# Designs tried in a protein design chat: VH-VL binders against q8ixk2r445to577. Part 172

Target 1, 133 residues: q8ixk2r445to577
Amino acid sequence: FFGMLQNKGLTDYCFDYNPPDENQIVGHQVILYLCHGMGQNQFFEYTSQKEIRYNTHQPEGCIAVEAGMDTLIMHLCEETAPENQKFILQEDGSLFHEQSKKCVQAARKESSDSFVPLLRDCTNSDHQKWFFK
Key: E = the ipSAE of ESMFold2; O = the ipSAE of OpenDDE; V2 = 0.75 times the mean of E and O plus 0.25 times the DockQ between their complexes.

## First folded at step 9 (VH-VL)

Design xg3 (framework fv_axatilimab; at its last look DockQ between E and O 0.90; V2 from the best seeds 0.81)
Fold by ESMFold2, look of step 9:
Formats: structure tokens, C-alpha cells, sequence
Structure xg3 (fold): chain C 133 residues (1-133), chain A 120 residues (1-120), chain B 107 residues (1-107)
């Protein structure tokens, strides 16, 4: 799958990645922002290795969750996908993180009226449903 | 200041089509990440959600009524229009339009409501 | 569809009382719950969203709590202007559904 990864329960919000330094794409948090389809901040690829790739630039980034954390951050992709970079996009739209056994949910960032994807216990919430457009 | 106001007929005959207009100010559906929804309340009863429309024209309908409902927007007039076909006396209610923030599913600003009575 | 059950359906309380209203969802709604106040002849007013976040301009005597399927609205010290019917609404899944309401009367 390729395109903008959109949330159902937070209508017209998409995964967005805009690192402050174009040459240092690792280590920053993925956010949710109004879907606009402009530029390359909102284009992701879901691969056969179950990765969510930010590959509009080189080197390619892959979304990961570090052990004990609930935030989605950018790592460099590897030839064989590490466990912390594997997500299952299920037919019902849930986005399951294999290593943690949790689902990605659209969540309000604590310190602002902005939104981020976070890992949470899996539910049937529309806020845990995602699709490519 | 965000305001919404419903307008439409106060009396409708059974089988007729109801058209309600929500006119709002203080926000826009053309460039802002918000939506407008419609909710009704029969006299003395609880609230019932009808439909939502968002700034990129995403639309959601209550599935129990979706074959009867059409929601649309006119961004140049700051209006949202709800059409409900085949009205019946059980559809007698106060109809509200309300703003939806951030693309979510809750309603932060409500219009005053308009009472619609269905009888011959 | 997610059914929302409010309890009690009505209550009477004195000014200054601590009042709690319960909302039970038929499934886990992940804290996506809103509370509204509706005074007679008026439109609903948003009090709380995301289970516990107060809407701007809402007095601090109102608070929301709970998780999973069980949620509460608390008024820490009831005021005369708090006479109203209160509704919960899950904003977790379509179709959006409301509780049946709780009418709060000043004794």
C-alpha cells in the first residue's frame, strides 16, 4: 500500500513526518496533521515486511516503537525488518504493533491541541482504524 | 465568536421532504479542519445523531436513517444543508446543527435548534 | 452500535452537594466520551470531551473520570445554575450515540 495513512475517528488526519533537518531523519516523532497531500511529508509505504516506510527521501526511514515506549519514531530501515518496526494493518483497519501487541491510536498530545499516533491496548475504536488514500 | 443557526419549515406533512439549513459564522468548511453535524431531539426524549460533514467533504450518516438523509455544504454561503425524505410523525423533533472540532466525533458549539412538527 | 446507559435517570440534590452521574458503555470506548449540559428550552452545551478534559469556560467544579466502559461526571459543589439534564455521548465509533439523560433538580 502507498499514499497517505489516514485515521477514521479523527477525520482527515494523516501520518505526517517533517524532521527539522532533512539530513537527520532519525529519532523524531511521527505526528498526525490535517491531510493535504502536498509535498512528501504525508506519503508512506506499507511493505511486504510489515514496515511503514518514509521512502520519499534517501536514506529510507521506517517507523519504530522503542522498547517500553508508546511513541512512533523514525529509524533507518534495515534489510530484514526488526521486530520493533513491524506493524500489521488488519482488514478491519486496525494497525497492530507485533512486538508490543498493542494498536496504534490517534491521541491528543498532552501539552497542546495537536495529535500523535500512540500505542494503546487494542480496541474496536474508530480512532484505532487506519487506511491508505 | 462561533455561531450556528438552523432554519427551515416548522410544519411538514407526512411523506414530504424536509430541508434544513445551518448557517454559521466564526469558522469555515473550505480551509479549516472542522466539520458540522446534525442532531435531533424528539420532545422530552434523548438526543439522536443524524449526519456529519467535514471540510474535505467526508460524510457520515446514521445507518438507521441513511437512505433518507443527504448532507451537503455550500462553503461560499457558510451553510450546511440536511435533506430528510419521507417524513413521518415520529420524526417530530427539535433539529440542531453543531460544529465538530479537529475531525473528531463530538460537538463543541451548537445552534439554538429548530422545532419541526410532522402532521397533516 | 454502542449503547450508552446513564444512571440515575433523575436526582434531587441541595445546593452545595457533591453530585455524580454515571455513564456505562456497552463496550470499551477508549476514553472517547463527552458530557453535555442541557437546560430547559436550550441547546446542549459541551462540558467535557475525552472523558476528563474540560471545555474552555466550563467551571472547575465539573470533572470527568472513568475508563473502559464506566465513566462519571462529578459536580463537586452543586450550584443553582446547574439545574439541567446531562447527557453522555460516546465519540469512539459511528454511529454516534447518547445516553438517555440524567435530570438534576435542585431540592
Amino acid sequence: as target 1 above (133 residues)
Amino acid sequence: EVTLKESGPALVKPTQTLTLTCTFSGFSLSTHGVGVGWIRQPPGKALEWLANIYWRDSKYYNPSLKNRLTISKDTSKNQVVLTMTNMDPVDTATYYCARIPYGDYYFDYWGQGTMVTVSS
Amino acid sequence: DIQMTQSPSSLSASVGDRVTITCLASQDISDFLAWYQQKPGKAPKLLIYDASRLESGVPSRFSGSGSGTDYTLTISSLQPEDFATYYCQQHDNLPLTFGGGTKVEIK
Scores: ipSAE 0.663, ipTM 0.888, lowest interface PAE 1.5, mean pLDDT 91
Fold by OpenDDE, look of step 9:
Structure xg3 (fold): chain C 133 residues (1-133), chain A 120 residues (1-120), chain B 107 residues (1-107)
Amino acid sequence: as target 1 above (133 residues)
Amino acid sequence: EVTLKESGPALVKPTQTLTLTCTFSGFSLSTHGVGVGWIRQPPGKALEWLANIYWRDSKYYNPSLKNRLTISKDTSKNQVVLTMTNMDPVDTATYYCARIPYGDYYFDYWGQGTMVTVSS
Amino acid sequence: DIQMTQSPSSLSASVGDRVTITCLASQDISDFLAWYQQKPGKAPKLLIYDASRLESGVPSRFSGSGSGTDYTLTISSLQPEDFATYYCQQHDNLPLTFGGGTKVEIK
């Protein structure tokens, strides 16, 4: 699967990543932004290694969850996907993080009207449903 | 200032089709993240969600009424239209249109509502 | 569908009273809960969204709390203009569903 990774509950919002330096793409948080289908910052790929890959730049980035965190951060992809970069996109649309055993949920930031994907306990929430478009 | 106003017939006969129009100002459905929904309320009863439409023409319907409902928009006129087929006396209610912010599922601005009575 | 059970259906209170209204969801709705105020012959007015976020222009005496399946609307000190019917609404899943309402009346 590849393309825009869109949320169901937060209508027409997609995974978005825009690193400050295109030559150093790691270390920043993945956010949610209105799906626009233009540029490189909303193109992702779900791989057979269960990675969510940001492959519009070299070297390629993979979404990871750092220890003790509930945010999604861009790391470099590795030859063998590390445990903190493994996700399962379920048939029902839920995006499950294997290591934390939590689901990716669209969430509003506490002090702003911006949105981010966060790890939360898995529920039947539409905000935890994702699909590629 | 954001405003919404419902318009349509106050009386419809059973089996007829209801067409309601929501005309709004102070915002546009060309603006990303904006939607408009329809909610109805029978006299003395609770609220029931009917349908949503968003700026990208994404549409959602209450499954219990999905086969009877059609929602559409005319961005250039700042209008949203709801049609409901095969009306029945049980569908007698005040019908509201309301704005949806940020692609969400709640309603921050409401029209005054229009009462629709279904009777022979 | 998510069922929203609101309680009580009605209550009597006096100006200055602390009023609490409860909404119970049939499943975890992850804080995606809104509260509305409706006066007779008027449209609902948004008070709270995301369980605890106060809508702009709403008095600070209104507050929302809760998590999981249980949520509460609190009016810290009831004012004359607060006598109305209040509704909760989950904005987590389609179809969107509302509580049965709570009528706050003058004692």
Scores: ipSAE 0.907, ipTM 0.956, lowest interface PAE 0.5, mean pLDDT 95
ESMFold2 (binder alone), look of step 9: mean pLDDT 94; pTM 0.957

Design xg4 (framework fv_axatilimab; at its last look DockQ between E and O 0.90; V2 from the best seeds 0.79)
Fold by OpenDDE, look of step 9:
Structure xg4 (fold): chain C 133 residues (1-133), chain A 120 residues (1-120), chain B 107 residues (1-107)
Amino acid sequence: as target 1 above (133 residues)
Amino acid sequence: EVTLKESGPALVKPTQTLTLTCTFSGFSLSTYGVGVGWIRQPPGKALEWLANIYWRDSKYYNPSLKNRLTISKDTSKNQVVLTMTNMDPVDTATYYCARIPYGDYYFDYWGQGTMVTVSS
Amino acid sequence: DIQMTQSPSSLSASVGDRVTITCLASQDISEYLAWYQQKPGKAPKLLIYDASRLESGVPSRFSGSGSGTDYTLTISSLQPEDFATYYCQQHDNLPLTFGGGTKVEIK
């Protein structure tokens, strides 16, 4: 699967990543933004290694969850996907993080009208449903 | 200032099709993140959600009424249209259109509503 | 579908009273809950979204709280203009569903 990774509950919002430096793409948080299909900021790939890759730049980035965090951060991809980079995109649209045993949920930031994907306990929420477009 | 206004027939016969139009101002469905929904309220009863439409033409319907509902938009006219087929007296209600912010599922601005009576 | 059980269905209160309305969801809705105020012959008015976020222009005497399945709307000091019917609405899952309403009447 590849393309825009779109949320159901937060209608027409997609995974979005725009690193400040295209030569240093890691270490920043993945956000949600309106699906526009322009540029490379919203193009992701779900791989057979259960990675969500940001492969518009070299070296390729993979979404990871850092210890004790509930945010999605861009790391470099590895030959063998580390445990904190493994996700299961289930048939019902839920995006499950294997290591934390939590699901990715579209959420509003506490102090703004911006949105981010966050790890939360898995529910049947539409905000935890994702699909590629 | 955001405003919405419903228009359509006040009286519909059973089995006929209801067509309602929502005309709005102060915002546009060309604006990313914006949606418009329809909600109805029978006299003295609670609210029931019917359908949503968004700027990218994403559409959602209440499953209990999905086969009877069609929602569409004309961005150039700032209008959203709802059609409901096979009307029955049980469908008698005040019908509201309302704005949806940020691609969400709640309604921040509402029209005044239009009463629709289904009767032979 | 998510069922929203609102209580009480009606209550009587006086100006200055603290009023509490409860909404119970049939499943965890992750704080995706809105509260509306409706006066007779008028459209609903948004008060709260995301369980506790106060809509712009709404008086601070209104507040929302809760998590999981249990949510509360509080009016800290009831004003004359607050006598109305209040509805909760979950905005987590389709189909969107509303509570049965709570009519706040003057004692």
Scores: ipSAE 0.914, ipTM 0.958, lowest interface PAE 0.5, mean pLDDT 96
Fold by ESMFold2, look of step 9:
Structure xg4 (fold): chain C 133 residues (1-133), chain A 120 residues (1-120), chain B 107 residues (1-107)
Amino acid sequence: as target 1 above (133 residues)
Amino acid sequence: EVTLKESGPALVKPTQTLTLTCTFSGFSLSTYGVGVGWIRQPPGKALEWLANIYWRDSKYYNPSLKNRLTISKDTSKNQVVLTMTNMDPVDTATYYCARIPYGDYYFDYWGQGTMVTVSS
Amino acid sequence: DIQMTQSPSSLSASVGDRVTITCLASQDISEYLAWYQQKPGKAPKLLIYDASRLESGVPSRFSGSGSGTDYTLTISSLQPEDFATYYCQQHDNLPLTFGGGTKVEIK
């Protein structure tokens, strides 16, 4: 699957990646932003290795969650996907992180109108449901 | 200042179709991330959600009423229209329209409401 | 569908009292809960969203808490203008559902 990864419970919000240094895409947090499809910030690929790749730019980035953390950050993709980069997009739309056993939820950043994807205990919430356009 | 106002008939006969218009100001459905919903409240009873419409024309309906409801918008007039078919005396209620922020499912600004009586 | 059970259905209190209203969801709603205040003949007014986030312009005596299925609205020191009916609403899943209301009356 390739395209914009959209949330159900936060209508028309998409995964978005906007690193401050265009020459270094590693180490920054993935955010949620209004779906627009302009530029390269909202296009991701879900691979057979269960990766969520930011591959409209080289070198390719893969979304990861570091041990003990709940934030989705960009790492470099590897030949064999590391465990912290594996997500299952299930038939019900939940996005399950295998290593942590948690689901991706659209969450509000404290004291702002901004949203980010974060790991949370899995529920049936529409805010934990995702689909590609 | 964000305002919403409901308009439509105060009295409807059983089996008729109700058409309600929500006219709003202080925001636009051409602005990303917002929506408008309809909620009703029978006299002395709890609130019941009816339908939502969002800026990209995504629409959601209460499934218990889905075959009776149609929601649409006219962005140039700052209006949202709700149509409900086959009215019955149990549908007597105050009908509200309300703004939905951020593409979410809660209502931050409400109109005053309009009472609709379905007379047997 | 997520059923919202609100309690008590009514209560009587004096100005200055601490008031607590509860809302139970039939499943985990991940803190996606809103609280509304409604006075007779008027539209509901949003007080709280995301279980604990206070809407702009709402007095700080209002607070919300809870997680999972159990949520509360607290009024720390009841004022004369707070006598109203209060509704919870889950904003987690469609269809959207409201609690049955809690009427707060002057003792």
Scores: ipSAE 0.593, ipTM 0.862, lowest interface PAE 1.8, mean pLDDT 91
ESMFold2 (binder alone), look of step 9: mean pLDDT 94; pTM 0.956

Design xg5 (framework fv_axatilimab; at its last look DockQ between E and O 0.94; V2 from the best seeds 0.81)
Fold by OpenDDE, look of step 9:
Structure xg5 (fold): chain C 133 residues (1-133), chain A 120 residues (1-120), chain B 107 residues (1-107)
Amino acid sequence: as target 1 above (133 residues)
Amino acid sequence: EVTLKESGPALVKPTQTLTLTCTFSGFSLSTYGVGVGWIRQPPGKALEWLANIYWRDHKYYNPSLKNRLTISKDTSKNQVVLTMTNMDPVDTATYYCARIPYGDYYFDYWGQGTMVTVSS
Amino acid sequence: DIQMTQSPSSLSASVGDRVTITCLASQDISDFLAWYQQKPGKAPKLLIYDASRLESGVPSRFSGSGSGTDYTLTISSLQPEDFATYYCQQHDNLPLTFGGGTKVEIK
């Protein structure tokens, strides 16, 4: 699967990544933004290694969850996907993080009108349902 | 200033189709993330969600009424239209249209509502 | 569908009182809960969204709290203009559903 990774609950919000330096794409947080289909900031790929890759730049980035965090951070992809980069996109649309055993949920940032994907306990929330478009 | 206003017939006969129009100002359905929903309220009862429509023409319906509901928009006129077929006296209610912010599922601005009575 | 149960269905209070209204969801709604105020013959007015976020222009005496399935609307000091019916609404899943309402009446 590849393309825009869109949320159901926040209608037409997609995974978005825009690093400040295109030559150093790792270390920043993945956010949500309205799906616009323009540019490369919203293009992601779900691989057979259970990675969510940001492959519009080289070297390729993979979404990871750092220890003790509930945010999604861009890391470099590895030949063998590390445990903190493995996700299961389930048939019902839930995006499950294997290591934390939590689900990715669209959420508002505190004290802002911006949105981010966060790890939360898995529920049947539409905000935890995702699909590629 | 955001405003919404419902318009349509105050009286509908059983089995007839209800057509309601929501005319709004202060915002546009061309704006990304914006939506408009319909909610009804029978006299003395609670609120019931009917349908949503968003800027990209995404439509959602209450499953219990989906086969009877159609929602559409005319962005150039700042209007949203709801049709409901096979009306019954049980459908007597005040019908509201309301704005949805940020592609969300809650309603931040409401019209004053229009009372629709279904009677022979 | 997610069922929203409000309690109490009605209450009597005086100006200056602390008022608490509860909304119970049939499943975890992850803080996606809105509160509305409705006065007779008027449309609902949004007070709170995301369980605790106060809508712009709403007085600070209104607050929302809770998590999981259990949520609360609190009016810290009831004012004359606060006598109305209050509704909760989950904005987590379709179909959207409202509570049965709580009528706050003057004692």
Scores: ipSAE 0.866, ipTM 0.947, lowest interface PAE 0.6, mean pLDDT 95
Fold by ESMFold2, look of step 9:
Structure xg5 (fold): chain C 133 residues (1-133), chain A 120 residues (1-120), chain B 107 residues (1-107)
Amino acid sequence: as target 1 above (133 residues)
Amino acid sequence: EVTLKESGPALVKPTQTLTLTCTFSGFSLSTYGVGVGWIRQPPGKALEWLANIYWRDHKYYNPSLKNRLTISKDTSKNQVVLTMTNMDPVDTATYYCARIPYGDYYFDYWGQGTMVTVSS
Amino acid sequence: DIQMTQSPSSLSASVGDRVTITCLASQDISDFLAWYQQKPGKAPKLLIYDASRLESGVPSRFSGSGSGTDYTLTISSLQPEDFATYYCQQHDNLPLTFGGGTKVEIK
């Protein structure tokens, strides 16, 4: 799949990546932002290796979750996908992180109107459902 | 200040179509993330969700009523319209419109409500 | 559809009392729960969203807690203006559903 990765429970919110320096795409957090499709910030590729790739830069970025964390961070893609970069987009729309055995949920940041994708225990929540458009 | 106000007929005969208009101020449906929903409450009973509409015209209906409901908006007039067909005495209720923030599913500001009675 | 069950249906309390109201969901709703206050002849007013986040302008005596299927609204010290009916609403999945309400009355 390729396109904007949209949340069901937060109408018209998409994965968004806007690193502060176009030459330093590694190590920053993926956010949720209103879907607009402008530029390159909201386009991702879901690969056969179960990666979510940010393809606007060489070498390519892959979404990862570091051990013990719940935030989605950009890492460098590798020849063979590491376990912390593997996500299963299931038939019901849930986005399952294999290593942690948790699901991606749209969540508010503490004391904020900003939204981010975070790992949470898997449920049937519409806020844990995702689709490409 | 955010306000919403419902308008429409107070009396409707069985089988007729109900049309309700929500007129609001203090916000706009041209602003991203905002929606308006409709909820009803029969006298002395619990609230029942009817329909939502969002700024980019995404629409959701209660499946128990979806064949009877149509929701639309006119962003330039700050209005949302709900149409409900084939009214029955069991549909007698107070009808509310309410604002939805952040593309979510909860209601932060409500209109005062309008009572609709369905009788022969 | 997610069924929301509130307890109790009604309660009597005095000014200054600590009041708790419970809301049970028929499935895990991932903390996506709102609480509303409704006075007779008035529209509902949002108190809490996301189970525990207090809406702006709502007094700090109101708080929400819980997780999974079990949620609670607490009023730490009941005031005269708090006598009302309270509703929970799951904002987790469509269709949106409300609890049956809890009427808080003067003892």
Scores: ipSAE 0.661, ipTM 0.892, lowest interface PAE 1.7, mean pLDDT 91
ESMFold2 (binder alone), look of step 9: mean pLDDT 94; pTM 0.957

Design xg6 (framework fv_axatilimab; at its last look DockQ between E and O 0.92; V2 from the best seeds 0.00; counts 0 for: pae E 3.1 > 2)
Fold by OpenDDE, look of step 9:
Structure xg6 (fold): chain C 133 residues (1-133), chain A 120 residues (1-120), chain B 107 residues (1-107)
Amino acid sequence: as target 1 above (133 residues)
Amino acid sequence: EVTLKESGPALVKPTQTLTLTCTFSGFSLSTYGVGVGWIRQPPGKALEWLANIYWRDHKYYNPSLKNRLTISKDTSKNQVVLTMTNMDPVDTATYYCARIPWGDYYFDYWGQGTMVTVSS
Amino acid sequence: DIQMTQSPSSLSASVGDRVTITCLASQDISDYLAWYQQKPGKAPKLLIYDASRLESGVPSRFSGSGSGTDYTLTISSLQPEDFATYYCQQHDNLPLTFGGGTKVEIK
């Protein structure tokens, strides 16, 4: 699967990544932004290694969860996907993080009107449902 | 200032189709993230969600009424239209349209509502 | 569908009282809960969204709390203009559903 990764509950919001330095694409948080389909900031790929790749730049980035965190951070992809970069996009649309055993949920940031994907306990929430478009 | 106003018939006969129009100002359905929903309230009872429509024409319906409901928009006129077929006296209620912010599922601005009575 | 159960259905209070209204969801709604105020013959007015976020222009005496399935609307000091019916609404899943309402009456 590839394209815009869109949330169900937060209508027309997509995974979005726009690093401040095109030559240093890792280390920043993935956010949610209105799906616009312009540029490459919203283009992601779900691979057979269970990675969510940001492959519009070289070297390619893969979404990872750092220890003790609930945010999604861009890391470099590896030949063998590390455990903290493995996700299962299930048939019902839930995006499950294998290592933390939590689900990715669209959430409003504290003290702002911006949105981010966060790890939360898995529920039947529409905000935990995702699909490629 | 955001405003919404419902318009349509106050009286509908059983089995007829209800058509309601929501006319709004102070915002546009061309704006990303914006939606409009319909909610109804029978006299002395609680609120019931009917349908949502968003700026990209995404539509959602209450499954219990989905086969009877159609929602549409005319962005150029700042209007949203709801049609409901096969009306019954049980559908007698005040019908509201309301604005949805940020592509969300809650309603931050409401119209004054229009009372619709279904009676022979 | 997610059922929303409000309690109490009605209560009597005096100006200056602390008022608490509870909303129970049939499943975890992850803080996606809104509160509305409705006065007779008027449309509902948004008070709180995301369980605890106060809508712009709403007095600070209104507050929302809770998590999981249990949520609470609190009016710290009831004012004359606060006598109304209050509704909770989950904005987590479709179909959207409202509580049965709580009528706050003058004692």
Scores: ipSAE 0.916, ipTM 0.959, lowest interface PAE 0.5, mean pLDDT 96
Fold by ESMFold2, look of step 9:
Structure xg6 (fold): chain C 133 residues (1-133), chain A 120 residues (1-120), chain B 107 residues (1-107)
Amino acid sequence: as target 1 above (133 residues)
Amino acid sequence: EVTLKESGPALVKPTQTLTLTCTFSGFSLSTYGVGVGWIRQPPGKALEWLANIYWRDHKYYNPSLKNRLTISKDTSKNQVVLTMTNMDPVDTATYYCARIPWGDYYFDYWGQGTMVTVSS
Amino acid sequence: DIQMTQSPSSLSASVGDRVTITCLASQDISDYLAWYQQKPGKAPKLLIYDASRLESGVPSRFSGSGSGTDYTLTISSLQPEDFATYYCQQHDNLPLTFGGGTKVEIK
């Protein structure tokens, strides 16, 4: 799958990655933002290795969750996908993180009107359902 | 100030098609993430969700009524229209339109409602 | 479909009392729960969303709590203007569903 990764329960919001330095794309958090398709911030590839790749620039980034954390952070992709970069996009739209056994949910930041994808215990929530557009 | 107002017939006959218009001010469906939904309330009973429409024309319908409902918008007129076919006396209710923030599924501002009676 | 069961269906309380209304979902709704107040002859008014976030302009005596399937609306000190029917609504999954309502009467 390639395109904008949209949330079902938070209509018209997409994964978005906007690193402050385009030459240093690792270590920053993935956010959710209005799906607009302008520029390259909202285009991701879901690979056969179960990676979510930010590959519109070189070197390519892969979304990861660091041990003990719930935030989605950009790492460099590796030849073989490490366990913390493996996500299963299921037919029901759930996005399961294998290593943590948790699902990606659209979450509101504390005391804020901004949104981010975070790991949460898996439920049947529409806010845990994702699809490519 | 955000306001919504429902308009349409107060009385329809069984089998007829109901058309309701929600006219709103203080916001626009050109604003990203914003939607409008329709909810009804039979006299003395609980609320029932009918349909939502969002700024990019995403539409969701209550599955129990899906073949009977059509929702549309006219952004230039600040209007949302709901049609409901094959009306039945059990559809007698107050019909509300309401604003939806953030592309979500809850309703932060409601119209005053319009009572629709279905009777022969 | 997610069934919302609200209790009690009605209650009577005095001004100044603490009032608690409960809402039980038939499945985990991940804190996606809203509370509405509806006064006679009026449209519903949003009080709380995301289980515990107070809508702007709502008095701080209203609070929401709970998780999973069990949620609670609390009025810490009941006022005469709080006479109304209260509804919960899950905003987790389509179709959207409401509780049956709780009528609060001031003694």
Scores: ipSAE 0.424, ipTM 0.834, lowest interface PAE 3.1, mean pLDDT 90
ESMFold2 (binder alone), look of step 9: mean pLDDT 94; pTM 0.956

